# Designs tried in a protein design chat: miniprotein binders against q96jn8r1131to1294. Part 136

Target 1, 164 residues: q96jn8r1131to1294
Amino acid sequence: TLEFLENHGKNILLSNGNRTATRVASYNQGIVVINQPLVPQLLVQVRIDFLNRQWTSSLVLGVITCAPERLNFPASACALKRAAWLLRGRGVFHNGLKICEKFGPNLDTCPEGTILGLRLDSSGGLHLHVNGVDQGVAVPDVPQPCHALVDLYGQCEQVTIVNP
Short names: E, the ipSAE of ESMFold2; O, the ipSAE of OpenDDE; V2, 0.75 times the mean of E and O plus 0.25 times the DockQ between their complexes.

## First folded at step 12 (miniprotein)

Design U32 (at its last look DockQ between E and O 0.99; V2 from the best seeds 0.85)
Fold by ESMFold2, look of step 12:
Structure U32 (fold): chain B 164 residues (1-164), chain A 93 residues (1-93)
Amino acid sequence: as target 1 above (164 residues)
Amino acid sequence: SDAFRLFFEARRIIERGGDPEEALKKAKEAFELFIKEGNLEFAAYTAILIVELLKKLGKDPEEIKKWIEIAIELAEKAGNKWLVELARKLEKE
């Protein structure tokens, strides 16, 4: 089944059979990774459960293309310079560099209850789903294998893996 | 869940410098709900928070000792090594 990896940011406490990630301190150190690589036909979805709207920035969503089980994660996903493709705000980032100014909704404004999904298409294109609706290809050709990543940053205090 | 709502309400009170008695009441309510839900990780973590609040408020040492024992037992039952370490630190002053 889909779970968050035990290797995660320092401020995360996993619960609910490792399907719920909660940031229990500060505003960062909240990186979590899904335990299975993305493959065609696998839709990884998380629900935003709790937000603290006193912060301006919110969660980051994306993939890493290196083995995640023993990685030493930085305090924030924005600092990943290694095999990372990230959605932040409305932008798409590769290894810390913005490669697309505007894709999909602004993640900083998604409310509690929003379900965010990631999947690969048959060409290796990375798709974002929002509340079950495919937003199209965020990244056209992601190397495989890759794992879905969520950074519970700023506003985002809890997410839960949900079934499609 | 209602348990997490109460947990985060207690956290907001603490972060804003609000009344620690009110935070303690919400944390105790959250604890009971986490137990009912079988959420051992957050039952243990909330028990740790309750100990910290009781110490801050200068409450009865016997009550504090009881909550420390609860936190350790739940952390061990949850199988979470980090929570066990946190809970056992409460015994060391």
Scores: ipSAE 0.797, ipTM 0.915, lowest interface PAE 0.8, mean pLDDT 92
Fold by OpenDDE base, look of step 12:
Structure U32 (fold): chain B 164 residues (1-164), chain A 93 residues (1-93)
Amino acid sequence: as target 1 above (164 residues)
Amino acid sequence: SDAFRLFFEARRIIERGGDPEEALKKAKEAFELFIKEGNLEFAAYTAILIVELLKKLGKDPEEIKKWIEIAIELAEKAGNKWLVELARKLEKE
């Protein structure tokens, strides 16, 4: 069963069998990681449940290739400088460096109810799904094993893991 | 869920410096729904929020004590150490 790990940002409260993550304080310290590593053909999806529009930035989505159980999470995913591939806004980042300027929809403008998915293809390409639609390869040749990461940052106050 | 909607509405009121009585009302409603939904984590956390609001409003110490006890109990049932710690801190304030 897919669920968020208990090792998470300090402003996160998990509920619903650890399938729902809520940032209950501030605008940051909201990183969560899904327990099972991504494997080819597995689609992992989260739904944006609640947004606070007083902020300009929203959630960050991506993967990490380090062991998540013992990771000391920084205040934001942007501070991850190793083993991290992240989608922020319309950009793709590797260890803090932008490797793609425009990819898929702008995550900062995704409304509540949007379902975001990550999937590895047979060649190791990481795909972004938006409301069930494959947006293409965001990151080619991602090292495995890797775990899906969500940073409930800024606007994003709650997400829930949903089945395809 | 409706419980979370009410919860966030209560928080928004607080964050904007709105009427704490209205926030309290919504928080209590959210609490009841969280209980019905079996969401012990958020029932506990909402109870903590209720305590904070009651203190802010200068409400009856006995009511405050009651809600602290509820928060602790629910946090323990939820098995969430962080919530237990938060709830216990309320007793010392």
Scores: ipSAE 0.823, ipTM 0.922, lowest interface PAE 0.6, mean pLDDT 95
ESMFold2 (binder alone), look of step 12: mean pLDDT 87; pTM 0.871

Design U33 (at its last look DockQ between E and O 0.97; V2 from the best seeds 0.86)
Fold by OpenDDE base, look of step 12:
Structure U33 (fold): chain B 164 residues (1-164), chain A 93 residues (1-93)
Amino acid sequence: as target 1 above (164 residues)
Amino acid sequence: SDAFRLFFEARRIIERGGDPEEALKKAKEAFELFIKEGNLEFAAYTAVVIVELLKKLGKDPEEIKKWIEIAIELAEKAGNKWLVELARKLEKE
């Protein structure tokens, strides 16, 4: 069963069998990691449940290749400088450096109800899915094992893991 | 869920400096729904929010005490150490 790990940002409250993450304070400290590593053909999806449109930035989605159980989470995913591939806005980032300027839809403008998915293909390519539609390869070769990461940042106040 | 909608509405009121009585009403409604849904984590946390609102409103100490106890109990049932600690802090304020 896919769940968020108990090791998470300090402003996160987990519920619904650890399938729902809610940021209950501030605008940051909202990183969560999904328990099972990504394997080829496994589609991991989260739904944006609630947004606070007071902010301009929204959730960050990506993967980490370090052990998530003992990771000391920074205040935001953007501060991850190792073993991290992240989707923020329309950009793709590796260890804090932008490696792609425009990819897929702008995550900062995804409305509530949007379902975001991550999937590895047989070649190690990381795909983004939006509402079930494959947006293509965001990262061409991701080291394995890797875990899906969600940063409930800014607007994003709640997400839930959903099955395909 | 409707419970979460009410919960966030209550939070929005608080964050915007709105009417704490209205926030309290929504929080209590959310609490009841969380209980019905079996969401112990958010039932506990909503109880914490209720305590904070009651204190802000200068409500009856006995009611405040009651909700603190509810918060602690639910947090313990949920097995969430963070919530337990948060609820216990309410007793010292």
Scores: ipSAE 0.812, ipTM 0.918, lowest interface PAE 0.6, mean pLDDT 95
Fold by ESMFold2, look of step 12:
Structure U33 (fold): chain B 164 residues (1-164), chain A 93 residues (1-93)
Amino acid sequence: as target 1 above (164 residues)
Amino acid sequence: SDAFRLFFEARRIIERGGDPEEALKKAKEAFELFIKEGNLEFAAYTAVVIVELLKKLGKDPEEIKKWIEIAIELAEKAGNKWLVELARKLEKE
């Protein structure tokens, strides 16, 4: 089944059979990775469970193409400078560089209860789903294997993996 | 869940430098609900938070000792090495 990996940010405590990730301190050190690579038939979904609106920025979603089990994660996903494609706010980033100014909804304004999904299409395009609705291709050709990543940044204090 | 709502309410009080007695009350309520739900990881972590609050409030050392033992036992039952280390650190002060 889909779980968060044991290798994660230092401020994360996993629970619920490793399907719930909670940031228990600070505003960062909240990177988690799904335990299986994305394949075209797989939709990985997380629900935003708890937000702290004290912060202005919220969670980051994306993929990494490095093997995640032994990777040293930085404090924030935005510091990933290689092998990473990230959705942050409305922007799409590749290795720290913004490659699309406006894609999908603003992640910084998604409320508690929002279900966010990632999947690959048959061409290796990375799709974002929001509450079951496909937002289209965020990244057209992601190398495989790639691994779904969530950074419980700023506002975002808890997410849970949910089934499609 | 109601357990997590109470947990985060206690966390907000602690973060803003609010009343530690109020935070303690909410943390104890969250602890009971985490036990009832079988959430051993957060029962253990919440017990650690309770110990920190009891120490801050200057409560009875025997009460503090009992909560440390609860935190360690639950962390071990959860099978979480980080939680065990966190709870045992409370023994060293």
Scores: ipSAE 0.825, ipTM 0.926, lowest interface PAE 0.8, mean pLDDT 93
ESMFold2 (binder alone), look of step 12: mean pLDDT 87; pTM 0.869

Design U34 (at its last look DockQ between E and O 0.98; V2 from the best seeds 0.86)
Fold by OpenDDE base, look of step 12:
Structure U34 (fold): chain B 164 residues (1-164), chain A 93 residues (1-93)
Amino acid sequence: as target 1 above (164 residues)
Amino acid sequence: SDAFRLFFEARRIIERGGDPEEALKKAKEAFELFIKEGNLEFAAFTAIVIVELLKKLGKDPEEIKKWIEIAIELAEKAGNRWLVELARKLEKE
């Protein structure tokens, strides 16, 4: 069963069998990681449940290739400088460096109810799904094993893991 | 869920410096719904929010004590050490 790990940002409260993550304080310290590593053909999806529009930035989505159980999470995913591939806004980042300027929809403008998915293809390409639609390869040749990461940042106050 | 809607509405009121009485009302409603839904984590956390609001409003110490106890109990039932710690801190304030 897919669920968020108990090791998470300090402003996160897990509920619903650890399938729902809620940032209950401030605008940051909201990183969560899904327990099972991504494997080819597995689609992992989260739904944006609640947004606070007083902020400009929203959630960050991506993967990490380090062991998540013992990771000391920074205040934001942007501070991850190793083993991290992240989608922020319309950009793709590797260890804090932008490797793609425009990819898929702008995550900062995704409304509540949007379902975001990550999937590895057989060649190791990381795909972004938006409301069930494959947006293409965001990151080619991602090292495995890797775990899906969500940073409930800024606007994003709650997400829930949903089945395809 | 409706419980979460109410919960976040209460938070918005608090964050904007709105009427704490209105926030309290919504928080209590959210609490009841969380209980009905079996969401012990958020029932406990909402109880903590209620305590903070009651203190802010200068409400009856006995009511405050009651809600602290509820918060602790629910946090323990939820098995969430972080919530237990937060709830117990309320007793010292």
Scores: ipSAE 0.816, ipTM 0.921, lowest interface PAE 0.6, mean pLDDT 95
Fold by ESMFold2, look of step 12:
Structure U34 (fold): chain B 164 residues (1-164), chain A 93 residues (1-93)
Amino acid sequence: as target 1 above (164 residues)
Amino acid sequence: SDAFRLFFEARRIIERGGDPEEALKKAKEAFELFIKEGNLEFAAFTAIVIVELLKKLGKDPEEIKKWIEIAIELAEKAGNRWLVELARKLEKE
């Protein structure tokens, strides 16, 4: 079953059988990774449970293609300069470089209760789902294996893995 | 959940430098709900927050000692090494 890995950001406390991640301090150090690599049949979904609107920016969602169990995470996912494909705000980023200005919704404005999903299609395309609606291919060819990543950044203080 | 709502309300008060008595009340309410839910990780963490608030308020050392023991016991039951380390640091004032 899907859960967050024990290797995570320093400000995260896992609960609910490692299916809920909470950032318990500050605004960063909130990276979590799903314990299974993405495969075409697998839809990884998280629900935004708690936000603090004091901050301008919110969670980052994406994938890493490095083995995550012993990886030393930076304070923020945006500092990942290797093996990372990220959705932030409306942008798509590869290894810290913006490659698309507008894809899907603005993650910085998603309310509590939003369910965000990631899956690979059979061609290695990374799809974003929002509340069950496929937003299309964010990244056309992601190397495999890859793992879903969430950075509980800024506004985002809690997410929970939910089943489709 | 109501437990997390109260937990985050207490956190907002602490972060703003607001009234620690108000934060303590909300944290204690969150603690009781986390216990009822069986959320040992957050019961332990909330107990740690309660200790920090009690110390800031200059409360009775006996009450502070009681909450430290609660935090350690819950952290051990949760099996979370980081929480145990955090709770035991409270003994060393």
Scores: ipSAE 0.828, ipTM 0.927, lowest interface PAE 0.7, mean pLDDT 92
ESMFold2 (binder alone), look of step 12: mean pLDDT 87; pTM 0.874

Design U35 (at its last look DockQ between E and O 0.99; V2 from the best seeds 0.86)
Fold by ESMFold2, look of step 12:
Structure U35 (fold): chain B 164 residues (1-164), chain A 93 residues (1-93)
Amino acid sequence: as target 1 above (164 residues)
Amino acid sequence: SDAFRLFFEARRIIERGGDPEEALKKAKEAFELFIKEGNLEFAAYTAIVIVELLKKLGKDPEEIKKWIEIAIELAEKAGNKWLVELARKLEKE
């Protein structure tokens, strides 16, 4: 079943059979990774459980193509300079460089209860789902294997893996 | 859950430099709910927060000692290495 990996950001405490990730300190060090690589039949979904609107920026979603089990994560996902495609705010980033100004909704404004999903299509395109609705291809042709990543950044203090 | 709502309410009070007695009340309520839910990780972490609040408030050393023992026991039961290390630091003061 889907869980967050034990290898995660330093400010994360996992609970609920490793299906709930909580950032218990500060605003960063909140990277978590799903324990299975994405395959076309797999929709990975997380629900935003708790936000702190004191911060301007919120969670980051995306994928990494390096094996995550022993990777040393940086303080925030935006510092990933290799093997990473990230959705942040309204932008899409590859290895720290913005490659698309606007895709899907603004993640910084998603309320508590929002369900965000990631999946690959058969061509390797990365899709974002929002509350069950496919937003289209964010990134074409992502190398496989790739691993779903969430950074509980800023506003985002808790997410839970949920079934489709 | 109601446990997490109370937990985060206590965290907001602590972060803004608010009344630590108010934060302690909410943290103790969250602790009881985490125990009822079987959430050992957050029961242990919340017990650690309770110890810090009790120390800040200058509460009875025997009460502080009891909560330290609770935090360690729950962290060990949860099997979370980071929580065990965090709870053990409370003994060293």
Scores: ipSAE 0.805, ipTM 0.918, lowest interface PAE 0.8, mean pLDDT 93
Fold by OpenDDE base, look of step 12:
Structure U35 (fold): chain B 164 residues (1-164), chain A 93 residues (1-93)
Amino acid sequence: as target 1 above (164 residues)
Amino acid sequence: SDAFRLFFEARRIIERGGDPEEALKKAKEAFELFIKEGNLEFAAYTAIVIVELLKKLGKDPEEIKKWIEIAIELAEKAGNKWLVELARKLEKE
């Protein structure tokens, strides 16, 4: 069963069998990682449950290739400088460096109810899904094993893992 | 869920410096719904929020004590060490 790991950002409270992550304080310290590594053909999805529009930035979505159970999470995913491929706004980032300027919809403007998915294809390409629609390959070759990461940052106050 | 809606509304009131009585009302409503939903984690955390609001409002110490006990109990049932620690700290404030 897909669920968030107990090792998470300090402002996160897990509920619903660890399938729902809520940032209960501040605007950061909201990183969560899904327990099962991504494997080809597996679609992992999270739903944006609640947004606070006071902030400009929203959630960050991506993958990490380091061991998540012992990771010391920084205040934000943007501070990850190794083993990280992240989607922020419309950009794709690798270890803090932008590798793509415009990809898919702007994550900062996704409304509540939006379902965001990650899937590896047979070639190691990481796909973004939005409301069930494949947006294409965000990262062409992701090392495996890798784990899906969500940073409940800024606007994003709650997400829930949902089945396809 | 409606419980979470109420919870976040209460939080936003608090964060904006709104009426703590209104926040308390919403928090208590959220608490009841979390209990009904079997969401022990957020029932416990909401109880903590309620304690903080009660203290802010200068409410009856016995009521405050009651809610602290509720928070601790629910946190323990939830098996969440962080919540237990937070709830225990309320006794020392």
Scores: ipSAE 0.826, ipTM 0.924, lowest interface PAE 0.6, mean pLDDT 95
ESMFold2 (binder alone), look of step 12: mean pLDDT 87; pTM 0.875

Design U36 (at its last look DockQ between E and O 0.99; V2 from the best seeds 0.84)
Fold by ESMFold2, look of step 12:
Structure U36 (fold): chain B 164 residues (1-164), chain A 89 residues (1-89)
Amino acid sequence: as target 1 above (164 residues)
Amino acid sequence: SDAFRLFFEARRIIERGGDPEEALEKAKEAFELFIKEGNLEFAAFTAVVIVELLKKLGKDPEEIKKWIEIAIELAEKAGNKWLVELARK
């Protein structure tokens, strides 16, 4: 079963059998990782449950390729300078550097109830899904194994893993 | 859920420096719903929030001690070491 990993950002409290992640303080230290690596058949989906629109930026989605169980996460995913591919706002970032200015929807405007999904295709391409609709390849060739990551940043205060 | 809606309503009041009595009322309602749902993690965390609000309001030390013990007991039942440490602070 898909769960958030017990190793997570310091401001996260897990509940609902580790399928719900809540940021319980501040605006950052909200990184969570799914407990299984992505494989081409696996669609990882999270629902945005609670937002605070007083912040400008919202959650970050992406993958890391280093083992997450004992990793020391930074305060924000944007500070991951190696082994990371991230979707933030409308941009795609690799190791902290923007590699695509505009891909898919603006994550900073997704409302509560939005279901966001990540999967690999057979070529190692990373796909974003929004409410069940494939947005295409965000990153064409992600090394495996890779692990799905959510940063409950700024606006985003709670997400829940949902079944496809 | 209704419990989380009330929890975040209380958090909004706290964050904007609003009326701590109003925040306390919402936090206590959220606590009861978390107990009903069996969400021990958030029942414990919400009890910690209640303690912080009671201290800010200058409430009776015995009431504060009661809520601290509630938070510790729930955190231990949830099996969450971080919550136990938080509640003991």
Scores: ipSAE 0.755, ipTM 0.903, lowest interface PAE 1.0, mean pLDDT 92
Fold by OpenDDE base, look of step 12:
Structure U36 (fold): chain B 164 residues (1-164), chain A 89 residues (1-89)
Amino acid sequence: as target 1 above (164 residues)
Amino acid sequence: SDAFRLFFEARRIIERGGDPEEALEKAKEAFELFIKEGNLEFAAFTAVVIVELLKKLGKDPEEIKKWIEIAIELAEKAGNKWLVELARK
């Protein structure tokens, strides 16, 4: 069963069998990691449940290749300088450096109800799915094992893991 | 869920400096729904929010005490140490 790990950002409260993550304070400290590592053809999906339009930026989605149970989470995913591949806005980032300027839809403008998915293909490519539609390869070769990471940042106040 | 909608509405009121009585009403309603849904984590957390609102409003200490106890009890039932600690503050 896919769940968020108990090791998470300080402002996160888990519920619904650890399938729902809610940021209950501030605009940051909202990183969560999904328990099962990504394996080829496993589609992991989260639904944006609630947004606070007070902020400009929204959730960050990606993967980490370090042990998630021992990770000391920074205030935001953007502060991860190692073992991190992140989708923010329309950009793709590796360890804080932008490696792709425009990819897929703008995550900052995804409305409530949007279902975002991550999937590794057989070649190690990380795919983004939006509402079930494969947006293509965001990262061509991701080291394995890796875990899906969601940063409930800015607008994004709640997400829930959903089954495909 | 409706519970979460009410919960966030209460938070929005608090964050923008709105009427704490209105926030309290929504929080209490959210609490009841969380209980019905079996969401112990958010029932407990909402109880903490209610405590804070009651204190802000200068309500009866006995009512405040009651909600503190509720928060602690639910947090313990949920097995969430963070919530227990939060409720005891």
Scores: ipSAE 0.816, ipTM 0.922, lowest interface PAE 0.6, mean pLDDT 95
ESMFold2 (binder alone), look of step 12: mean pLDDT 86; pTM 0.847

Design U37 (at its last look DockQ between E and O 0.98; V2 from the best seeds 0.85)
Fold by OpenDDE base, look of step 12:
Structure U37 (fold): chain B 164 residues (1-164), chain A 90 residues (1-90)
Amino acid sequence: as target 1 above (164 residues)
Amino acid sequence: SDAFRLFFEARRIIERGGDPEEALKKAKEAFELFIKEGNLEFAAFTAIVIVELLKKLGKDPEEIEKWIEIAIELAEKAGNKWLVELARKL
């Protein structure tokens, strides 16, 4: 069963068998990691449950290739400088550097109820899914094993892992 | 869920400096629903929020103590160390 790891950002409260992550304070310290590593053809999906439109930025979605159980989470995913491939807004980032300017929909404008998915293809390409629609390869040749990461940042206050 | 909707509504009221009585009402409603849903983590956390609101409102110390005990108990039942720590600091 897919769950969020108990090692998470300081402002996160897990519930629903660790399938729901809620940021219960501030705008940051909201990183969570899914327990099972991504394997080819496994679609991992999270639903945006609640948004606070007070902020401009929203959740960051991506993968890490370091051991998540021992990771000391920074305040935001953007501060990850190693072993991280992230989707923020419309950009794709690797270790803090933008490697793609425009990819898929703008994550900062996804409404509540949006289901975001990550999937590795047989070639190691990381795909973004939005409401079940494959948006294409966001990151080619991602090292394995890797774990899906969600940063409940800014607007995003709650997400839930959902089955495909 | 309705519980979370109420919970976040309560938080919004608090964050905006709204009526703490209204926040308290919503928080208590959320609490009951969390209990019914078996969501011990958020029942515990909401209890903590309730304590904070009660203190802010200058409510009866006995009621405050009651909710503190509830918060601690639920936090322990949830097995969440962070919640236990928060509850014990009330």
Scores: ipSAE 0.801, ipTM 0.917, lowest interface PAE 0.6, mean pLDDT 95
Fold by ESMFold2, look of step 12:
Structure U37 (fold): chain B 164 residues (1-164), chain A 90 residues (1-90)
Amino acid sequence: as target 1 above (164 residues)
Amino acid sequence: SDAFRLFFEARRIIERGGDPEEALKKAKEAFELFIKEGNLEFAAFTAIVIVELLKKLGKDPEEIEKWIEIAIELAEKAGNKWLVELARKL
């Protein structure tokens, strides 16, 4: 089954059979990774459960191609300068550089209850789903294997893995 | 869940420097719901928060010691080393 990996940000406490990630302190140190790489036909979905509306920025979604089990995660996903493709706010980032100004919704405004999904297509394109609706290709050619990542940053204090 | 709602309500009060008695009430309510739900990780973590609030309020040392034992026991049952280390620092 899909779970968050035990190697995660320092401020995360996992629960619900490692399917729920909660940031229990501060505003950062909230990176979590799904325990299986993305493959075609696998849709990884998380629901935003709790937001703290006093922060401006919210969660980051994306993928990394480094093996995640022993990585030392930075304080925030935006500090990943290698092997990372991230959806942040309105933009798409590769290794910290913005490669698309506007893709899909603004993640900083997604409310509690929003279900966000990541999957690869047959060509290695990374798709974002929002409440079950495919937003198209965010990144056209992601190297494999890659691993789905969520950074419970700022506003975002809890997410739960949900089935499609 | 209602347990997490109460947990985060208590956290907001603590972070804003609000009334620690109100935070304690909400944390204790969250704790009972986490126990009922079988969420041992958050029952343990919430017990740790309860201890910190009781100390801040200058509550009876016997009550504080009781909650420390609860936090340690639940952290061990959850099998979470980080929670055990955190509880033992109380």
Scores: ipSAE 0.822, ipTM 0.930, lowest interface PAE 0.9, mean pLDDT 93
ESMFold2 (binder alone), look of step 12: mean pLDDT 89; pTM 0.892

